# VH-VL binders against q9nrl2r1430to1533: the designs that were tried, part 4

Target 1, 104 residues: q9nrl2r1430to1533
Amino acid sequence: GGVHELSAFEQLVVELVRHDDSWPFLKLVSKIQVPDYYDIIKKPIALNIIREKVNKCEYKLASEFIDDIELMFSNCFEYNPRNTSEAKAGTRLQAFFHIQAQKL

## First folded at step 4 (VH-VL)

Design m2
Fold by ESMFold2-Fast, scan of step 21:
Structure m2 (fold): chain C 104 residues (1-104), chain A 122 residues (1-122), chain B 107 residues (1-107)
Amino acid sequence: as target 1 above (104 residues)
Amino acid sequence: EVQLVESGGGLVQPGGSLRLSCAASGFTFSDYWISWVRQAPGKGLVWVGEINPDSSTINYAPSLKDKFTISRDNAKNTLYLQMNSLRAEDTAVYYCARGLYDSSGYRYFDYWGQGTLVTVSS
Amino acid sequence: EIVMTQSPATLSVSPGERATLSCKASQSVSSNVAWYQQKPGQAPRALIYGASTRATGIPARFSGSGSGTEFTLTISSLQSEDFAVYYCQQYGDYPLTFGAGTKLELK
């Protein structure tokens, strides 16, 4: 094997996953732990799903990738009140994402 | 270049205390979970515990929770392990290890320090 | 706690041969398994994570496979620098646990 560079989408997802504020976004919200989540959020998504889609080359346009990341943040702000640790983490991670997405 | 450098190990009598440090450089320390992992001479690796970026969450191996305290100072890029009531069975090389999230949202250790030896003996 | 059992404890092989190392979890850990290499007097080095993904800079001769409870690390065409102790680790549940290690030694 040769050395392979990471795709731009994979590099960005890795940076998001590494961020301290990624904890609310790593996996889908547990239905057992948060029973009403799926009654409120109709299009659940998380970083593990987005990374799988990147690895399977399912994003044909940068806008499709960005839309999935933005959906993830939109879900966070829809479900969680502004003063929660989840919403605060989402606000900081979204700002970080907007800076990194300029490189796309 | 990611670097983790442990220090503070040495010879301690049973019942004694030590505070270990792990100095981080080459990455944004405040963005990462960091663990302590120990290894007794000639034995395998044993996870001690971990701390999240802002110190709001600290997880310990159940057998070590009452003996060790993990803390961090993000302004100094330094992780600490306070060890009290040390016994011969605590003799080990103590490593700090950086937690990196995989695509499933769980963390493995992508970088390790060289370790610092703690010997508990009379 | 989840117990990780590695076998064999010691594997004696020659350069150029293929080594297969086993790791078994006492309960399912999905694919949340990493493999580390440790040489005498050195810190562990990450080889594989997510059961089958090579860590950055790791040669293609190292490969991982498995899911659930049965995991394998394979080293094809062994090089002299590959003689070391190999540890598997589960990171799917607390406490995080390691296997006891497989020592790869020169035959």
Scores: ipSAE 0.000, ipTM 0.573, lowest interface PAE 15.3, mean pLDDT 87

Design m20
Fold by ESMFold2-Fast, scan of step 4:
Structure m20 (fold): chain C 104 residues (1-104), chain A 122 residues (1-122), chain B 107 residues (1-107)
Amino acid sequence: as target 1 above (104 residues)
Amino acid sequence: QVQLVQPGAEVKKPGTSVKLSCKASGYTFTDYYMHWVRQAPGQGLEWIGEINPNSGGTNYNQKFQGRATLTVDKSTSTAYMELSSLRSEDTAVYYCARSLYGRGYYKAMDYWGQGTLLTVSS
Amino acid sequence: DIVMTQSPDSLAMSLGERVTLNCKASQDISNYVSWYQQKPGQSPKLLIYDASNRATGVPDRFSGSGSATDFTLTISSVQAEDVADYHCQQYYRYPYTFGQGTKLEIK
């Protein structure tokens, strides 16, 4: 909500976007490329959507922001088998997020 | 040294398809998105779409969805754009350009090919 | 689609003058705008990304500013080699869209 909270969320999203393992999460999964994704994943989300919500001051609590990030990772692990590059990237990025989120 | 090499020109008849190439060198091909952008004579730039060479995932400008197909060949570090049902209005210079991901997907297209002039005429 | 509008369409400047080129987005795009320089017969070259960051190898006379909907590219002291079309682009939402371009000429 406030300017300080907005800056903290924005900074963390920027760090996630810049991380080497962010590539599966930068934007919503393409329906044309992955047609069954939206049949399996009921609450799709990506870093670009989360960043827009931050910019529009839609997160009133740090827990709401954290929940959206965790939803993003949960979707990744639900759709992608553990041996995929997507799941491996998600595992490393989630660990990075958990360290950075301690500051929130 | 990053380079994106495209053929200079292609001439096609209306109703046919064309497959344009973009050969990348000087970087890890699978670490960057590849974009396709066209510019009609005397006009501005128009984004066609992007492909993630690592996953094969694509996003298209809706205007080209169904007509444009983006693919890559990892073994040759080459990106391709196939455009079907060609019309005279498709006459333009077609550029490939790479963009960052993993370390700043929101960053712009930092390296561009020299472009291929596609002429569609009977 | 997000519409990017550049102004002016063209301008002619004297060597050493400060040049200001404008770009307006039809909706809030935060700072997700880039500027490209395109010389006659050549491909576009990235000048500025994320509204204000200079790309590698770009002279420091080029600077970008702005946020939300209004963006500016400034050339602090125009040189003969700066004759080109300048394009702004948003990458906030798909499809990515470009402005119509501004043509810069030297008197």
Scores: ipSAE 0.000, ipTM 0.567, lowest interface PAE 14.9, mean pLDDT 85

Design m21
Fold by ESMFold2-Fast, scan of step 21:
Structure m21 (fold): chain C 104 residues (1-104), chain A 121 residues (1-121), chain B 107 residues (1-107)
Amino acid sequence: as target 1 above (104 residues)
Amino acid sequence: QVQLVQPGAEVKKPGTSVKLSCKASGYTFTDYYMHWVRQAPGQGLEWIGEINPRSGGTNYNQKFQGRATLTVDKSTSTAYMELSSLRSEDTAVYYCARKGFYYSHTYFDYWGQGTLLTVSS
Amino acid sequence: DIVMTQSPDSLAMSLGERVTLNCKASQDISNYVSWYQQKPGQSPKLLIYDASNRATGVPDRFSGSGSATDFTLTISSVQAEDVADYHCQQGYSLPYTFGQGTKLEIK
């Protein structure tokens, strides 16, 4: 019994979630804490939403999954100045993602 | 290194307006929100509003909405707070304060020395 | 608005005593509380952010704890230079609000 293996997308999302630099990306940015975020970012997304889409089998192609991850990073760099801890974490996590995504 | 410089004092009559300045140095001015907080004599701290120096976007405490106006001058790394329709109850020290590093939590990592505004006839 | 309530309003301690200052939020603010020290005639100075993270240069004797609605600032062994007003602040939602402050004095 039980689940014997993870999908490639699930494995990659789990690796991203476990990475030290995942903290800005775990959940949607709070409208309460950052009210102007949603005036600037038109397509908000986070790792918990991407993981849910993986679990519901909503990604039919690797390109769709990669597009959602890249949107997440794009949103980070659009909102956050380059010198912020969020942007720096995003840069490192994106580099890690690009290495791992070569296996997809 | 980080420094926020404010004038020491201002004296105004009721019904007038005041424009207070806060000159920033020691960091990239457009990378951090600037906030304004006041403290009446012997009282606690009261948040007035915030400005994003990059976009000029502002949020205000509803108590000050329509009376306070926050602006910045990027060329001089200076933030301004204008407060109109002054009352004696506006007598307070007015601080500018820089938002801390993380966007998910608002805290103030550096504070100006404050400007004492006295509103009296 | 989220109301922040500090207790006690004031306290006088002997050098070397453990000091506990309390801050209560009127609703759940997760861990989004900060503590500031304000010495007479000076601006507030950040001590603690995110409930428990000590700001750069702040001595180890200062520590913060708590979550949700109840927060504590502890000074493990009070020193003469700790005479100040201490303010808690919620960074959870607009408008950002402060407690009324606790005045710490040395006997």
Scores: ipSAE 0.006, ipTM 0.590, lowest interface PAE 11.1, mean pLDDT 87

Design m22
Fold by ESMFold2-Fast, scan of step 21:
Structure m22 (fold): chain C 104 residues (1-104), chain A 121 residues (1-121), chain B 107 residues (1-107)
Amino acid sequence: as target 1 above (104 residues)
Amino acid sequence: QVQLVQPGAEVKKPGTSVKLSCKASGYTFTSYYMHWVRQAPGQGLEWIGEINPNSGGTNYNQKFQGRATLTVDKSTSTAYMELSSLRSEDTAVYYCARGWRYGSTPYFDYWGQGTLLTVSS
Amino acid sequence: DIVMTQSPDSLAMSLGERVTLNCKASQDISNYVSWYQQKPGQSPKLLIYDASNRATGVPDRFSGSGSATDFTLTISSVQAEDVADYHCQQDYSYPLTFGQGTKLEIK
């Protein structure tokens, strides 16, 4: 069962990573640049972590994968005011994700 | 060991098409993307596109959309790049290169030796 | 498209010198950059991936650094066999793009 869905997860993560609006999400937020981030965000995550989980076959259901991607976007909108470049990138990338996730 | 074998040279007239081959060995062909990159004489490298040998899915540089077609033959572990409507500025060395795999970052870890395509009248 | 700009276009070094090659991306690409060495008449060879990781078999005198838009390839002690063109590449966004290359010569 899972191998077919894992191929789809890998393809979607690659598409997200290569999207113009992925820059806020590629790796965990820097504590040096944003010292209070980890005081506010309880479950930090980024595309490099999600990709690692896909590669280790840690997602058993499409819903688990979708939940991690949605957590990433929720963290973005929680921390960043809506008029920031980060929040705007997140809004566009989330819309792209929702279209692609229909295939899962 | 990993090898990507390409023919040495091809000569074509303007307006014709060419189909270049890249025969892979030493690894599971369907586990890695195959990329095509060209280099005009004395110039830099230019990405043409990629193919997933497992699914047949492709992505192209828009500059080559409609002219380049990437295909594979899984039974012979061979990748192909067909380029149509050839012009003199298509004269270049054409490389196939292996990239991206489950659990790996995308980069080109093995390259073919390249095929020199000369387009002249 | 992400434009990769390398500098200098060419340089000549004396044996044993430290050399630094630069690569600038037109936008933030995190650490999604690779460096390739291309000796005359040969195919490119992977040196560095993900900005700072050396590929297998690459001598430790080669190192990569940088993030976001500015990346460097450093050769701590240039040897005669290092004469080559060096290319940087981004794998952050389609289309994949390369810099124009830097030619390294020995003076």
Scores: ipSAE 0.000, ipTM 0.558, lowest interface PAE 17.5, mean pLDDT 86

Design m23
Fold by ESMFold2-Fast, scan of step 21:
Structure m23 (fold): chain C 104 residues (1-104), chain A 122 residues (1-122), chain B 107 residues (1-107)
Amino acid sequence: as target 1 above (104 residues)
Amino acid sequence: QVQLVQPGAEVKKPGTSVKLSCKASGYTFTTYWMHWVRQAPGQGLEWIGEINPSDSRTNYNQKFQGRATLTVDKSTSTAYMELSSLRSEDTAVYYCARDLWGSYRYDAMDYWGQGTLLTVSS
Amino acid sequence: DIVMTQSPDSLAMSLGERVTLNCKASENVVSYVSWYQQKPGQSPKLLIYGASNRNTGVPDRFSGSGSATDFTLTISSVQAEDVADYHCGQSYNYPYTFGQGTKLEIK
C-alpha cells in the first residue's frame, strides 16, 4: 500500500512491513519449517493477516488493532529464545511500533 | 479459473465521459482489491487507482483525482472505472487487475483483464 | 512520486544466454517490487512479486533479486517465447508506479 493516501492503521502497517526487522512477521510461520510452532502458539497472527483486517475495516477501535500487533510480538517472544535473531528483530520492531502507535 | 472480462473497445469524443466495466469470476470478489492501469500506445504502464470491493474504499493516483471514479457492484462481481472530461491523451488500453494482497502475499497484480481500447478523437 | 528506471531500454540476446534486467527506484521501496511480462498484443503477466517470489506457473529460469533501490530480473537461459516487454513496478507508496519497460529480443 501507498503511505500518503492510506488510513492511519494502513500507514502504520506499511511502516512496520518496510522496517528492516519485519522479516519474522510478514507471513504465518510455516508448519513444515517449524513443526512445533502451532503446538506452542495458540493464536498465530502475522502482518499479512493484520493488513487484510485493516483493509476490510474489521478494526472498530485503535485498541483492537494495537492488540493484534501486540499479540504478534507476544507470540514471537513466547516461541523464540531471547538470543535468537527472531527475538532480537521482534524487540527492535516492537520499540518502533510503540513510538508510532502514540499517533493512534 | 480466475477471469476478468472487459469489453474490447470504446470510442468517445473529447469532453465526454466513459464508464468501463470489468466482470470478475472464479474467486470471491470481495476478498481482493481491484486495480485499474492504463497503457497508451507504445508506452509504459500507468496506475490509475485501486478499490476494495468489500467496503468500496478507494485510493487514486493524484493525476486522476477528480476525473476517475472507481466503483463496484458486488451483486454482479463487476468493477467499474468512470473517466470524465476525456482528452485525446486519454487514448489507451485500460486494464483491470486483481491484487494479490489478502492472500498472504505482497501487493502485486496477479490476474489481468484483456483490456479495453479507449479511443478519444473528434 | 517514486520514479522507477529500467535499464537497458532494449536488449537482444542469443538463445540459451543469461539475461539480466535492472530496475532502480528513486527512493527505498524495501522489497515491494514486482516484475511483469507483456508479449505483443497481450495483457501483462505477473512473474515476480515481493522482489524475489516467483508467481505460480512461472518457469524456474525467471528469478528476481534486490532490495531497497536496486532490483534485478534474471532469465538464466533465454528461450524464444521470452520475447516481450518487461516492466517493474513498486507498490510501496502511492501512486504505484512502473518503469518504462525493457524490450527483450532474440538474435
Scores: ipSAE 0.000, ipTM 0.572, lowest interface PAE 14.4, mean pLDDT 86

Design m24
Fold by ESMFold2-Fast, scan of step 21:
Structure m24 (fold): chain C 104 residues (1-104), chain A 121 residues (1-121), chain B 107 residues (1-107)
Amino acid sequence: as target 1 above (104 residues)
Amino acid sequence: QVQLVQPGAEVKKPGTSVKLSCKASGYTFTTYWMHWVRQAPGQGLEWIGEINPTSGHTNYNQKFQGRATLTVDKSTSTAYMELSSLRSEDTAVYYCARYEGLYKSDYFDYWGQGTLLTVSS
Amino acid sequence: DIVMTQSPDSLAMSLGERVTLNCKASEDVYSYVSWYQQKPGQSPKLLIYGASNRNTGVPDRFSGSGSATDFTLTISSVQAEDVADYHCGQYYSYPYTFGQGTKLEIK
């Protein structure tokens, strides 16, 4: 523990970030490049924000962390039609997350 | 308990429009997409479209694009499907369904009882 | 559009037999396949989603398997209440499409 110790949440976020299918989720969608995104998605979130919350110890329960990750996937599927590369990446990454989350 | 309540039957003349209702209860209406699927007598299931009750965003089967319009009334937790320019081939049972698959974390599927639409002259 | 083809069209089984229903997609749908049970006079009921995940409340004798283009629904030890039409459907690409159905009857 202590110096250089990674929390379970930090380890899982790092695994998600390094996954090949993380590209739609690394940072918030640009309002300039995708102007209708924020008309449709009312609670935007991305892995960089979740990582920051983990590093600041803002998640007190595993359920709070899981809820933010699920919100991220829910937003993806809400905005992106299922036949898009974004939605397909989201589906694969969510399945990976569900396997890893069983260890929390 | 989750319920999707639809009228039992509707009879319409060719060339008219119909607006079918689906009243949801037992869950938070805005958290799940609502789908519309029809089944002609003795035939398989045919997807019409889907609507997000929160945003109003819709996706349609191109076969019904321009003829079908999906809407919701959040205050009454009711979804609607309007189908215009009715033909005899539109005679079918029309279902609303709260449909969820692997692409979302909530894995539930509930179907309404269906409304039998008969289009006859 | 992706065409879903089910086989056989119908079958009659004895109580307690293992039954396997097949569903083939005209192109790769990965694991985005669901199975539905429709009893006479009733609406469809979800049995399996994502090719292999059993929906809540569905008996464990029902199982799904497969990926890409070939999918199966298996009922281990068929029971009288399993008499129904079984439909597979893909939700990988628009429009969502369903097979023609397989009718299961008891001898």
Scores: ipSAE 0.000, ipTM 0.540, lowest interface PAE 15.8, mean pLDDT 84

Design m25
Fold by ESMFold2-Fast, scan of step 21:
Structure m25 (fold): chain C 104 residues (1-104), chain A 122 residues (1-122), chain B 107 residues (1-107)
Amino acid sequence: as target 1 above (104 residues)
Amino acid sequence: QVQLVQPGAEVKKPGTSVKLSCKASGYTFTDYWMHWVRQAPGQGLEWIGEINPTSGHTNYNQKFQGRATLTVDKSTSTAYMELSSLRSEDTAVYYCARTGYYDFKSGYLDYWGQGTLLTVSS
Amino acid sequence: DIVMTQSPDSLAMSLGERVTLNCKASENVVSYVSWYQQKPGQSPKLLIYGASNRNTGVPDRFSGSGSATDFTLTISSVQAEDVADYHCGQSYDYPLTFGQGTKLEIK
C-alpha cells in the first residue's frame, strides 16, 4: 500500500493515456457530438477524471482504482456496438491494462 | 484489400491553397489514424501531421502548424489535407498513410496512398 | 525534434550478399523505429515496425534490430527486387521524423 500503490497508479494512468487506443477514453464523451450517451450511460468516467482522483489521493485501495478503469471499459462496451472503432480500441486498451494491472 | 486512393498531380501558384484528398477502402475508416507525409524531389520523408477520424483530433508538425489543416469525412471514408500560403518549397509528393494497430509500437505507417504530386510554380 | 541519421547514403551490392543499413536517433527512442522500402516511382512500404517486427508479407531475409539510439536493417541475401531507397523513422515522440534514406543498388 500507500506510497507504492499511488506511484503505481500514476505510472499506469500515464501509460494508458499515452497508448494510441486511449482516444475514446481521454475525456468525458461530448453531449453535443453524442447527445444520447448520457441517457444510456449513468456512471460516466474518463482517464482525465481517474488521473485527477489519483493525484488527489482518492484511491485508498488498488481495487478502487481497478474498478474505475473497468467501469470506463464497461461503459464503452455498453454504449458502442462491438464492431465500432471505439469498442475495438477499448478491447485492445483493456487487454493492455489487464497485463499491466497484474502487478498492481 | 486496404486501399488509400489519392488524385494525380496538382499545379498551384504561390500564395494559393490546395486541398488534397485520400479515399480509404477495405477497412473500417475510423479504426485507424490517418497521417500525411510529403517528399520533395530527391529528398527524404517529412511528417506533416495526423488525424483521428473518429474524434477529429489532430497533431501537427510545428513546421506546418497554421498552414496545414487535416479533416475527414466519415460518410465517404475520405481524409483531406489543406495547405495554405503555398511556396515553391512545398513542391513535393504528398502521401496519406494509415497507422497500424495501436500498441507499444504505435505510429508505424502500414499502408500508404500512391501520392499526389503538388507542383508550386508561377 | 528527434533527428534520425542513416548511413551510408548509398551502397551497391552484389546479388546474394548480406546488406546492413544503419539508423541513429539523436535521443533514446526505445524501440519505436520503423523501416520503409521505397522502390523507384512507388510509395513507401512498411518492412519493419517496433525495431524488429516484420510486417505481414515481408520476406524473411529482411530483419531489424537495435534499441535506444542505434538501429539496423539487415537483408541476409540481397535480391534484384531489393533495389530501393530505405527510410527509417521514429514514432516515439512528436513530430514523427525520418532519416534521409539509404539508396541500395545492385552491381
Scores: ipSAE 0.000, ipTM 0.569, lowest interface PAE 15.4, mean pLDDT 86

Design m26
Fold by ESMFold2-Fast, scan of step 21:
Structure m26 (fold): chain C 104 residues (1-104), chain A 122 residues (1-122), chain B 107 residues (1-107)
Amino acid sequence: as target 1 above (104 residues)
Amino acid sequence: QVQLVQPGAEVKKPGTSVKLSCKASGYTFTTYWMHWVRQAPGQGLEWIGEIDPTSGYTNYNQKFQGRATLTVDKSTSTAYMELSSLRSEDTAVYYCARHPYEGSWTRYFDVWGQGTLLTVSS
Amino acid sequence: DIVMTQSPDSLAMSLGERVTLNCKASENIYSYVSWYQQKPGQSPKLLIYGASNRNTGVPDRFSGSGSATDFTLTISSVQAEDVADYHCGQSYNYPYTFGQGTKLEIK
């Protein structure tokens, strides 16, 4: 998207990265440490990939950016049972994202 | 005993403003978000907005943006909703409801006030 | 806005019957749905949050299920005190929205 949208997306991604609950989302899940992850999750994504897409101006619409963030959370909830630390972190970070995304 | 106390009724003329109160007791006021939800006669529930009593941060339903103003008075543990430019279709029961911070997997309204019936008529 | 659609609009049941109330979201809301009971002249009361978590003090006969777009509230054995309007609401995205409600009556 536009320069204004790019600045807003970058600002929001930085806020997500700095959040205490971002740890499951900072980079792609390790295939070595979690070998069944990629058998279950078909469209893996993480904040580092989303940030690179923002920096390359690959998001033309705010909806495309939001879709990628939501995909990240959806993957978390699909792979991780609700009572795990990953799922709990994802729930809190997603709620934070929804509040911040209103600025887009 | 946790409770949210609201006045029973208000009657206003079209074009005026109203400020509805919601007095909280029995819990630490600043640790819960406060929501406002209305219900027109025979209709479903409609969310107006939310306020964080700690920060004063608000989110509004776009339908009410610019007409509704949510505030709190921490010294009296009271939340307020001011609605301006009243119309007959604003006739409804207006509820305040609290929403917990801690460990919320999902947002939900666990305690509701009894509601204030606002009647807007000439 | 996310549209919540409840069905049926009204339902009349005999005491002890199993009741199933439906709620459909216009888009994926994961588990961000809550169910509220509203008796005539009273404020809504939380029954279920997060699609399936029963609120404290709510009888075991009430249960919630579903995810994504389709949700159900089940009363395993309906009792006279269950006469009320039942509302589902989503808290996934702003504005938070509610269904039109289902009226439960006893015949």
Scores: ipSAE 0.005, ipTM 0.572, lowest interface PAE 14.0, mean pLDDT 86

Design m27
Fold by ESMFold2-Fast, scan of step 21:
Structure m27 (fold): chain C 104 residues (1-104), chain A 120 residues (1-120), chain B 107 residues (1-107)
Amino acid sequence: as target 1 above (104 residues)
Amino acid sequence: QVQLVQPGAEVKKPGTSVKLSCKASGYTFTSYWMHWVRQAPGQGLEWIGEIDPSDSYTNYNQKFQGRATLTVDKSTSTAYMELSSLRSEDTAVYYCARLYDYSGRWFAYWGQGTLLTVSS
Amino acid sequence: DIVMTQSPDSLAMSLGERVTLNCKASQSVSNYVSWYQQKPGQSPKLLIYGASNRETGVPDRFSGSGSATDFTLTISSVQAEDVADYHCQQYDEYPYTFGQGTKLEIK
């Protein structure tokens, strides 16, 4: 049972990574480029971390996987003003995620 | 000013568990992830895992998943790595290390290491 | 996992010689590579991060270059205190992985 669900999570992460708007989410935000990010965002996460958790079978429930993806978007919108390229990319990628997640 | 202090050595029997400590000072303990890396005698470095001291969120190298457990004690600014089901192959120096910052994923600060010897 | 392979395994150089140490990743790691120096009985010390950025306090004779899969650490004029093991590391993907190390000796 769990193997098919993990395959679905893996496919979804791959689709997110391939999306044109994934660039702000591939890896953790650079403190050199964004010095105050980690003062504001206390639970940083990125697609590479989520992908590793999928591969290590650390998500017991689909809701846990969805929560981590949503945390990633929530962090984006918390830190980035709505008119930034990051926030616009996040809005589009989140919409894409919501459509794909319906298939889980 | 950043210091990570580890005990010098531990000796354990095969099949037992060990809990190694790393006491941090000179910075805000909850602001930086703590990592654990080991090195077998004459061999290369091997990453074990990482922990965010602010909420105890962890990521592990698959090779250590289920055997290594990373924890922290915020009141004493101490990180711990527990390794269970010890084998002779676990004989190594175990380092705690801190990244430069959350996004700068290079190990700027290292403890002096604890030599774990597992008697065969 | 990304495999990091260093070459040579060991080398012995004369004082003042130019030393080149190589590190190859099994897949692209962009520029997310660090180099560490480790002297006997000591912890690793960061030398280079982001493939080419020298850590504060590291002598100018150390330099890093490369991208994608091929990386190089160069010591322009080797000194006696440079006797150590040198380790490359990728931090592009979890798990973080290190090369096997290159041992540098002085004749």
Scores: ipSAE 0.000, ipTM 0.551, lowest interface PAE 13.4, mean pLDDT 86

Design m28
Fold by ESMFold2-Fast, scan of step 21:
Structure m28 (fold): chain C 104 residues (1-104), chain A 123 residues (1-123), chain B 107 residues (1-107)
Amino acid sequence: as target 1 above (104 residues)
Amino acid sequence: QVQLVQPGAEVKKPGTSVKLSCKASGYTFTNYWMHWVRQAPGQGLEWIGEIDPSDSYTNYNQKFQGRATLTVDKSTSTAYMELSSLRSEDTAVYYCARGHYFGSKLDYAMDYWGQGTLLTVSS
Amino acid sequence: DIVMTQSPDSLAMSLGERVTLNCKASQSVSNYVSWYQQKPGQSPKLLIYGASNRETGVPDRFSGSGSATDFTLTISSVQAEDVADYHCQQWYSYPYTFGQGTKLEIK
């Protein structure tokens, strides 16, 4: 690691984005493709929004960053039945996140 | 049809700055990362940095941090790379290239490239 | 920084021959490797992404394989239009890095 290494939050978001199981989380669910999503999920969020918040230095505490990531997973499990590819991807990515977040 | 249009050549004196342009068309400019890559004569490719046009979020190769500045103009779908304190070693072809995440596994690559601008830095 | 090393530096092949180009990473990059073809006087063109996936419109004689540190680009039957420099690149960590390139020529 050098003097100009990426911030811890930025590094973790990049690792999440690049993970095999991030595909359900890259951007907000389309209202056109999945119109009932926004009837069920009241606080939608995705990795692109979280990355933007990191870029704008909107997270003052690690707990705020962690809360947004956990909200993203919570939304996934609330909307998607556990036997779906989305829920399975979410389970694996959340486990990966919990391991990486210990470094924060 | 996706196109990234760059000027053919620029000639600058040492110690000056240059601002190279890359005009995008044929796709939604804000949906894809824009990368800048250079290639010195007879050498390999060297990554300079990337910018997300939707929010101007940037990541730089630390080698160029402080000298390179990436910006965009969303109204004209144009990306810019400014390089300061030019030296003869900066003589190279400078490419802009679109970054694309493929499929569910987020495999990533630069799928479309500009034709490149030859920057010559000489006294 | 992750160093990408390509071998050989250059090779000359006869039409129809099978060609294998190598790319080695100084540390594991999983499968986050892309291959680009650069013909004389032209910009690089995407050939392979994610180590083994062929970009749309790329002829099926081109294939990629490998993972972790060792990657290969194979051309099953070299044609005249394949004369180019071939570059591998890793997307695993910043800064993104390229190999030095392999030049393919026809005898």
Scores: ipSAE 0.000, ipTM 0.572, lowest interface PAE 15.2, mean pLDDT 86

